VH-VL binders against TRIO and F-actin-binding protein (TRIOBP). Designs and how they scored, part 23

Target 1, 110 residues: TRIO and F-actin-binding protein (TRIOBP), of Homo sapiens (Human) (q9h2d6r1778to1887)
Amino acid sequence: LNFKKGWMSILDEPGEPPSPSLTTTSTSQWKKHWFVLTDSSLKYYRDSTAEEADELDGEIDLRSCTDVTEYAVQRNYGFQIHTKDAVYTLSAMTSGIRRNWIEALRKTVR
Short names: E, the ipSAE of ESMFold2; O, the ipSAE of OpenDDE; V2, 0.75 times the mean of E and O plus 0.25 times the DockQ between their complexes.

## First folded at step 24 (VH-VL; framework fv_daxdilimab)

Design m2 (from k1 with heavy chain N57Y N59Y; at its last look DockQ between E and O 0.60; V2 from the best seeds 0.00; counts 0 for: pae E 5.1 > 2)
Fold by OpenDDE, look of step 24:
Structure m2 (fold): chain C 110 residues (1-110), chain A 120 residues (1-120), chain B 110 residues (1-110)
Amino acid sequence: as target 1 above (110 residues)
Amino acid sequence: QVQLQQSGAEVKKPGASVKVSCKASGYTFTRYGISWVRQAPGQGLEWMGWISAYWGYTYYAQKLQGRVTMTIDTSTSTAYMELRSLRSDDTAVYYCARGHRYYTYYFDYWGRGTLVTVSS
Amino acid sequence: QSALTQPASVSGSPGQSITISCTGTSSDVGGYNWVSWYQQHPGKAPKLMIYEVSERPSGVSNRFSGSKSGNTASLTISGLQAEDEADYYCSSYTSSSTLVFGGGTKVTVL
């Protein structure tokens, strides 16, 4: 089974769905992580070495994912993963990267 | 195919109100938003506001705050834009346009427009 | 909010490339990658040509391309054709969770 992996950034704290805010502030705390998409979750690590060492920084349960959509962020290309419990805000460096991630994530949405 | 069918032309007096409708078809109504954009004769495009068909959130242009109300009827897949206290400078073609479900950042399908004329 | 700044008119001969600029601020064009371009022929509704700075919707000719640098976005039309004669409007998401249009540019094919 091949997993999609790559660098993205995530906001430090997930929000409660639905978020009435349509824009992230410039003071938002973005953290760059190495993301690994599995069949049921999106895991993220400090880097690929951390992945190999199974040093997980966080995990998004995609089994409860209800939507994945673009999101306005400063400078980069943002998107949100909507779950039953929270909304996670991520960003990619390019539109293409974001597109690929959104497409991959949407395939996990039931 | 995606279609946005707008109501017919309106002629109003200053101080009156107008309510324009936009019936959507060809897609899942609640998966997108609706924006309203107007264009005065010979002028450019002016964004009026946006409404989420799913969440019901609205965002209006600052200059229209207090005068404009956007609503949706999910049962009929119809969006409405009401503009109150009409002035002569409100004379324009009013467009509804399909936008994002949660945000307003581009519009991929447009109605044909509704001419609203405000004259004494 | 004030409109984004576009040149009033741009002209070119068939086969040439022309560029339309759209200048905003750090609160709109410079702040987000949510710049769009619309083509409008006389008596017609606008048509989306570019979104998110450089993405083309399906069915839009690859002669249209978009870019951004700083607070200025650009629409380039290559291989100019008679049918390209129209008004072109840029738009951008703003930090106020609103959208703003440019003043429009009339493109004339000589």
Scores: ipSAE 0.277, ipTM 0.827, lowest interface PAE 2.1, mean pLDDT 91
Fold by ESMFold2, look of step 24:
Structure m2 (fold): chain C 110 residues (1-110), chain A 120 residues (1-120), chain B 110 residues (1-110)
Amino acid sequence: as target 1 above (110 residues)
Amino acid sequence: QVQLQQSGAEVKKPGASVKVSCKASGYTFTRYGISWVRQAPGQGLEWMGWISAYWGYTYYAQKLQGRVTMTIDTSTSTAYMELRSLRSDDTAVYYCARGHRYYTYYFDYWGRGTLVTVSS
Amino acid sequence: QSALTQPASVSGSPGQSITISCTGTSSDVGGYNWVSWYQQHPGKAPKLMIYEVSERPSGVSNRFSGSKSGNTASLTISGLQAEDEADYYCSSYTSSSTLVFGGGTKVTVL
């Protein structure tokens, strides 16, 4: 099991893979959530109390995750989760937090 | 072992074009971007643009828009850079460099460079 | 000429620490955590020394460290050695989705 929890921000809507010549992160709306990593998904909640009550804000299906990689975002430390259906853009407060999340998430890559 | 093998030196006249090749080996070619960076004799590095094999997109430095074309042949793991309407100030060493995974925020592996000389 | 300002040269004696500055704007060095540093010996291709402001690639000595404050990034070489004599370039991601290089700094070991 790859259990991990913590605060991160995510762009409000998932997108198609971005072009290197076009970036949506400078115009997108960031929302802060409490993230919980399981074997098969990355769930996120308003806070840890919402987690205890199982009141999801959203969920990323990691069974189809193809890659996790750093991504340029302003001022914070961004990364993307690439799946069969969508690309999710997240950010962490520090480089170390991002590195630890990427390492944990990459263990789910097929 | 990651390697980027570039084509040999070229001598061109003003107004001509040049196409430099960069054959990649030792990694999954379609998972990374390729950037092109040039360096005129005795001068600094100038980023020219990049291409991603994953998305098939290109992005060029504004100063070179309209004169440069970057392409990829995934069957041979080869990137190409073509520069048209050459002039003497295009004389430089042209490097290909592997970007970070899908993006080119930095370049972890470089070719040895291809000298292109533009003279009359 | 270059978008990022570096000193033309920096020198030091063996064993000293030296610092190379790289000054940009809030639209590049100040706005993104994607500053990198390259070492170039005469007649050779550049070599990546530092990425993402302060991260070292595998195989790069911990004598090389990076940091930034505001719009200025810095490369510090501690325990200066003869083989450190080379040209050094900074690079940054920009808000226009381009990359820019500094003009380069010649490091001389006295």
Scores: ipSAE 0.170, ipTM 0.765, lowest interface PAE 5.1, mean pLDDT 87
ESMFold2 (binder alone), look of step 24: mean pLDDT 92; pTM 0.945

Design m3 (from k1 with heavy chain N59Y, light chain S97K; at its last look DockQ between E and O 0.67; V2 from the best seeds 0.00; counts 0 for: pae E 4.1 > 2)
Fold by ESMFold2, look of step 24:
Structure m3 (fold): chain C 110 residues (1-110), chain A 120 residues (1-120), chain B 110 residues (1-110)
Amino acid sequence: as target 1 above (110 residues)
Amino acid sequence: QVQLQQSGAEVKKPGASVKVSCKASGYTFTRYGISWVRQAPGQGLEWMGWISAYWGNTYYAQKLQGRVTMTIDTSTSTAYMELRSLRSDDTAVYYCARGHRYYTYYFDYWGRGTLVTVSS
Amino acid sequence: QSALTQPASVSGSPGQSITISCTGTSSDVGGYNWVSWYQQHPGKAPKLMIYEVSERPSGVSNRFSGSKSGNTASLTISGLQAEDEADYYCSSYTSSKTLVFGGGTKVTVL
């Protein structure tokens, strides 16, 4: 089941869990992807054509997700997905887009 | 209904310590952080620091580093702020305020404040 | 970090709109979208009016609006009322993971 789709950016290297301080050095870079939320994972692709062909760029296993929260980023509206093995940092273009993604992600975990 | 109930006013001498309590109710304590903010009479707001009720990690204002300790007691849903080596310019109303679980972004609910008077 | 710069006072007549500025640096107001505004009446605790530059908490009148351009955030109060007479403080998240307040602005309703 696909609950939500849209463009966002993600830092190319996840942080280590569980940590109150995430060290994001200057080596981290934002990469834009087409994100697709399913009932158990957040998949991301180069674009919607890659989604149609099931050519994944990556996947976040939401079954191990413990929290989804806002995170300060320099220019956009960032948030983090905390999982058992990693912390993923994403950003949305507007606060409303971020709010909608956080709400959707929180409903698919626990 | 979110409430932050603070301990009563205190009078201290220079060199003493004070420990102010902040008892939370009406929400899941570990889902948020607690910040401490003080305000000297007739002055503006000064951020002192923050503690996560989830991990217990802290961030302190640099000018207070080494003099302040913030702690959490999850069994009583209570946050504490201890300020040591008190000076007369520490006379202020001390507020606790609820914030984001992990980061010091904003404070949506505030205690009524605790007046601490440091007099020689 | 030094306080964010706010005017010492701003005044207006009932029904008018007023704007309070809050100027920081690229390490705080300019670098992040976590700028907030607090209203404080004499003898009372501060009340959150605006967070994340322009978001209003539940129960805050839409007469209060926020915006940001460059290193300067603004709080606008439209339809000024006697109850709006108070001190107003901005705050910003910083690159050192701390928070800084502005010096405060006394709003007088003439």
Scores: ipSAE 0.294, ipTM 0.817, lowest interface PAE 4.1, mean pLDDT 89
Fold by OpenDDE, look of step 24:
Structure m3 (fold): chain C 110 residues (1-110), chain A 120 residues (1-120), chain B 110 residues (1-110)
Amino acid sequence: as target 1 above (110 residues)
Amino acid sequence: QVQLQQSGAEVKKPGASVKVSCKASGYTFTRYGISWVRQAPGQGLEWMGWISAYWGNTYYAQKLQGRVTMTIDTSTSTAYMELRSLRSDDTAVYYCARGHRYYTYYFDYWGRGTLVTVSS
Amino acid sequence: QSALTQPASVSGSPGQSITISCTGTSSDVGGYNWVSWYQQHPGKAPKLMIYEVSERPSGVSNRFSGSKSGNTASLTISGLQAEDEADYYCSSYTSSKTLVFGGGTKVTVL
């Protein structure tokens, strides 16, 4: 299986659904992680070595995903994964990278 | 094809209110938002506000706060913009435009505009 | 909030390349990659030409390109054509969760 993988950043704490935050504050704490998209989840690790060692830092259950959309962040290109449990805020270095991730994630939304 | 059909031109007296409608078609209404932008004769574009067609939350330009109200009717896929306490400098073409579901972002489709004239 | 700063007018000959600047602050243009550009011909509604600084909607000519540096975004029109004569407006998302337009630039094709 060839899953989509790559570097992105995630905010330290996920937000509470359903009301989305429209902007990130300067006090937001971003953490860079290595992300791996599977059929039903988005996993993230410290790096690719951690992935190989199965040292998971976090996982987003995409089975409960209701929406994936762009999100306003400082400097980079943000987006949010909306699930029944929480809203996760991520960011990519380029608009293209973000686009690819959003598209890939939307394909997993049912 | 995406279309935003706006209501017809209005002529109002100072102090009156106007309510402009914008009927959306050709897309899932609740997957987007609606922004309102006006343009006085010979002047530039002025953002008035935005409303989510799904969440119903709004953001208004500060200068219009308290005087403008944006609403939606999901059953008819129609957005409304009411401007109260009209004055002469409110004379403008008022556009509705399709925007993002969660934010006032960019506007990829526009109505043809509604001329509102405020005169004594 | 005040309008973003654009030059009142820019002119060029057919085939030339022209650039329109849009200067804001760290609370808008400089803070977010949510800068858009609109083209407006007389008596017509605005048309989206660029979004998120440099992205082109489908159907928009590749002669239009966008960039940003610091608090200044730029729209470049290459291979200037007669039909490019119009008013151009920049816009930006703001830290107040609102949107602000530039004052507009009249582009004249000589």
Scores: ipSAE 0.504, ipTM 0.878, lowest interface PAE 1.2, mean pLDDT 92
ESMFold2 (binder alone), look of step 24: mean pLDDT 93; pTM 0.946

Design m4 (from k1 with light chain T98Y; at its last look DockQ between E and O 0.57; V2 from the best seeds 0.00; counts 0 for: pae E 4.6 > 2)
Fold by ESMFold2, look of step 24:
Structure m4 (fold): chain C 110 residues (1-110), chain A 120 residues (1-120), chain B 110 residues (1-110)
Amino acid sequence: as target 1 above (110 residues)
Amino acid sequence: QVQLQQSGAEVKKPGASVKVSCKASGYTFTRYGISWVRQAPGQGLEWMGWISAYWGNTNYAQKLQGRVTMTIDTSTSTAYMELRSLRSDDTAVYYCARGHRYYTYYFDYWGRGTLVTVSS
Amino acid sequence: QSALTQPASVSGSPGQSITISCTGTSSDVGGYNWVSWYQQHPGKAPKLMIYEVSERPSGVSNRFSGSKSGNTASLTISGLQAEDEADYYCSSYTSSSYLVFGGGTKVTVL
């Protein structure tokens, strides 16, 4: 479970915690990344080649993760990772992919 | 077993208030939200509003804004809905229903309903 | 729209399949994948039959299925049985974080 990997999209502007809903600005954009779950962080890369080269696009520190839950997004299957410092919004193409990621990420909730 | 136990039926006069309780059991109360849904006799379902048991924040149907208050008591795992300035068209069965912790998506468990009758 | 549009009634014979429509807008049914269906027998509380367009909760028969196309969601009941006679309500998440119900459909088993 600590070694889960896959493609997802993430909004480029994290929300303010704690937030019952996020409002995206007209400048917010979904960015597709290759996500890699480790013991204490969710790292993301341009693709699996960038992962092999350790060329990180970003990282979510899961040590302060307080919740992981579904979030409504337009025409896809979104979820949020709530941390002490920020709320990150991600989306998956199917409900099954989202469910599997939520289950894996919930193991890190403090 | 998830259970939402609601308070008993009420008969009220126009202008009064009613407060319906909904006691939750069989799950971690703060992991979910509570919505209130009413149904007038012979009519459909009407969403009234929602409260997060985690934060206590609320979202009310615009039609009811200013007349409804939803609260929670985490120490007793109980949600409350108070409707003020009652009118005859508030006669309905009032349901509490468990939903998503943060957002109003769907309701997987329902109370049995509380009949509130408003008559002069 | 403050309510989703459903037919007032649908009927079928035992063993047949029936479909109930639920029409909204791009701001609800068409915009999000959070459409649910509830069954309600007279004098009883509603019961969740389908959530997230097509997902079945545990204990709901696979004779019940959901789908959507554009702004219209559908509930299909296959192998119609006497106990399926009830009122059926659709609901959808909206962009304002509130929920709307359809007007309800009475299903009659002939």
Scores: ipSAE 0.218, ipTM 0.791, lowest interface PAE 4.6, mean pLDDT 88
Fold by OpenDDE, look of step 24:
Structure m4 (fold): chain C 110 residues (1-110), chain A 120 residues (1-120), chain B 110 residues (1-110)
Amino acid sequence: as target 1 above (110 residues)
Amino acid sequence: QVQLQQSGAEVKKPGASVKVSCKASGYTFTRYGISWVRQAPGQGLEWMGWISAYWGNTNYAQKLQGRVTMTIDTSTSTAYMELRSLRSDDTAVYYCARGHRYYTYYFDYWGRGTLVTVSS
Amino acid sequence: QSALTQPASVSGSPGQSITISCTGTSSDVGGYNWVSWYQQHPGKAPKLMIYEVSERPSGVSNRFSGSKSGNTASLTISGLQAEDEADYYCSSYTSSSYLVFGGGTKVTVL
């Protein structure tokens, strides 16, 4: 299995879909993590060493993913993973990185 | 093909209200938002607000707060924009536009516009 | 929210390249990568030409390109053609969760 891996940031906690009037204007809640995409989940770790040590910081169950779409964040390139249980907000440093992640994640959307 | 069919031109008196409709087709209505943008004669574009067809949430331009109400009918894939307490400077072509997915960061499809004339 | 600043008019000869600037603030153009450009011919609805600063929708000529530096976004039209004569509007997402348009630029093909 070929997993997609890379650095991104995630908001501190997942939540319900935000109001369109709400934006991620603060970076105080952003946390940089090492992300690992599998067929059924998106896991994130403090770094690649943590991945090797199986020290998981969080996991998004993509089996319940309903959509992945771009999202407005300051300076960087944000997007959201919509699941039946929660919405996760992430950001990438470049539009290209974001595009690649969104495309990869959308392949898991059923 | 994506289409936004707007209601016909309106002529209103000052103080009256107008409700413009925008029927969407050619895409999954609930996966996108609808924005309203108006353009006074010979003037530029003015963003009025946005409504999510999925969440139902709205966000209105500050200058229109209290006077505008945006609604949707998912059963008919129709968006509505009501503007109350009309004034002469509300005379404009009103456009509905499809936003980018759940949010309206940009508008990829537009209706043909609805002329609303406010005059005594 | 105040409008973004565009030049009132820009002109060029067929085949030339012209650039339209769109200047905002750190709360809009400079704060987000959500700048869009619209083309509007007389009596017609606006047409999306560029989104997310530099992305081009399908069907839009590659003669149109977008960029951003600081608080100023730019639309460049290369190989100017008669059909490009129109009004052009920039827009940006804002920190207040609003969208704001520029004042518009009339492009004349000489």
Scores: ipSAE 0.682, ipTM 0.904, lowest interface PAE 0.9, mean pLDDT 93
ESMFold2 (binder alone), look of step 24: mean pLDDT 93; pTM 0.946

Design m5 (from f2 with heavy chain N59W; at its last look DockQ between E and O 0.69; V2 from the best seeds 0.00; counts 0 for: pae E 4.5 > 2)
Fold by ESMFold2, look of step 24:
Structure m5 (fold): chain C 110 residues (1-110), chain A 120 residues (1-120), chain B 110 residues (1-110)
Amino acid sequence: as target 1 above (110 residues)
Amino acid sequence: QVQLQQSGAEVKKPGASVKVSCKASGYTFTRYGISWVRQAPGQGLEWMGWISAYYGNTWYAQKLQGRVTMTIDTSTSTAYMELRSLRSDDTAVYYCARGHRYYTYYFDYWGRGTLVTVSS
Amino acid sequence: QSALTQPASVSGSPGQSITISCTGTSSDVGGYNWVSWYQQHPGKAPKLMIYEVSERPSGVSNRFSGSKSGNTASLTISGLQAEDEADYYCSSYTSSSTLVFGGGTKVTVL
C-alpha cells in the first residue's frame, strides 16, 4: 500500500489525453484539496476532516494512469497525471512537494 | 548511462540539405523528447525545435519554419534533423539534447555536436 | 534576437562568489519556473547545472545555486575555482511553448 497525503491544487476541468499545447488555460480554475494516495487511486477531499468522514470531492483512477510528468504553470509547481481517458493538472507549493508526489504516483504507472 | 551519439561532420554547398542523426541509448527512448540546438562559430546557443519520441509531434523555431524537419525512428532509438535550402549562416555545430517527454523545459543530456559547414 | 539578457563577462578571484544575471520578461523568466543554466567549456557540449530556477542535477556541486526575482534569474558560483572558467547560458520556457537562451556570459577566474 502506497499511502501519501497532502494539500495540492487541481484544475477543475480535466483535459483530453495529451498533446503539446499552451501551458496555461484562461477558462480553468485552481481548487485546493486534501489529496490521499491509495494503491489504486488518488482521492481528494475538502480537508482532512472530510477525509475522516469519507466525504469525497473527487477521485483519479490510477489503474488507467499512463504517465506522471512535470507541467509548466504560472504560479506554483505543476504536474499532470495522464490517464487513458483524461489528463489531470495539479500543482504543489514547492518543487520538492511536486517531486515527492510524482515519485509516489509513478509507482502506479504500467 | 544515457548517451546521444551524433553523426559525423558535414560540408555542404548553399542550397543543399543536411540530415543529422542522434542515436539514443541508456534510457527508454519514448519517455523523453529530443531538442535540436545549434551554435554558430563564436556565437551563443540557438534552440531549433523539439520532437516527442512518444507522439512524434514537433515544434520548430519560427525562423526555421518551412526549412526544418525533425523525425523519430523508435525501432532504432534515433532522432533526425533535416535542414533544407542551406545558407552560409547555417554553418554551426548542431546538438541533439534530451528533454521532457511533452515540452521543451530543459536539456539534461547532450550529444557531442555535429559540425555542418556551408560554403560556396 | 535573444529575449534573455546576460552580461557579456563576469570575473572573480579564486574562492570568491560571483553572480550571473539573466533578464527576460513576464512571458518567460517572470512567468514560469522553468529557468535553466548551462556551463560550456571550449569545444564541449553544454552541461546542465541548474534547472527549474534552483534545482541541481545529481553530480553538480552545491557551489552552484540559482534563484529568481521578478523577470531576472541569477546563477551564483561560490568558492570560485579555475575549472569554473567557461561560458554560461541561461534558458527559459516561454508562453508560446518554445525555449529561449540568453546570449551567454564568459566567466573568467583571475
Scores: ipSAE 0.207, ipTM 0.778, lowest interface PAE 4.5, mean pLDDT 88
Fold by OpenDDE, look of step 24:
Structure m5 (fold): chain C 110 residues (1-110), chain A 120 residues (1-120), chain B 110 residues (1-110)
Amino acid sequence: as target 1 above (110 residues)
Amino acid sequence: QVQLQQSGAEVKKPGASVKVSCKASGYTFTRYGISWVRQAPGQGLEWMGWISAYYGNTWYAQKLQGRVTMTIDTSTSTAYMELRSLRSDDTAVYYCARGHRYYTYYFDYWGRGTLVTVSS
Amino acid sequence: QSALTQPASVSGSPGQSITISCTGTSSDVGGYNWVSWYQQHPGKAPKLMIYEVSERPSGVSNRFSGSKSGNTASLTISGLQAEDEADYYCSSYTSSSTLVFGGGTKVTVL
């Protein structure tokens, strides 16, 4: 079982469904986490050591994921995970990293 | 193949309104947005606004606020742009273009444009 | 919003490499990695050449490349060919959730 893992950042609070007037500003509170993609969820930890210790900081249930799309964030490369419950905003340091994550996540979209 | 079929050329008097249509085909209509971009003769491109084909949300250029209305008909996969209180400087080729589902970032497919001429 | 700043014209000989600059502000080009470039031949609709600063759509020649530094994005055309003669427009997402175009650059192949 080889899950995709890596560093990304996530906004502190899940958002509402997207609107053209909603943008991520420089005042947004980003937190860097170690992300682990499983078959049904995207888990994130403080770091890989926290993962090993099963000290979960958060989890996105991908079983309710409806969409994964690129999203404008300042300076980095953002994207959003749309679920039935909320929209999660993440960002990667490079476009390539973001692409790989989006592709991996889209495979879990029902 | 993705296609955006726009309505034909229009000739209008100042003060009148024009409504341009853009019929989309070759893709899932609700997975993308539609933007409208115009180009006056010999001038550059001007972004007019954007509409989500999924949510129906709109965002218009500030200079056109109150004068432009963008709508969609999901049953026919058609987007509409209405511009009211026309004046001579509204004379331009009006393009519809496919964009992101939720926001206006870039446009990968364009219609052939609709010439709107405003003259007395 | 005011248009992004592009040179009015750029010229080169066949086989040369030319660069078109697109200068904005920290609220657009400098703030987001959502710069796009469009090619427009006379009497034709614009064609997307580059998106997200440096991504190239399928079917677009690898002679076209994009980059960004600070508030200035650049489109480079290598191995300049006669068919490259056209108007080129940059665009950028803005902090106001709008899109702004550059004034356009006429590329002439000598």
Scores: ipSAE 0.639, ipTM 0.900, lowest interface PAE 0.9, mean pLDDT 93
ESMFold2 (binder alone), look of step 24: mean pLDDT 93; pTM 0.944

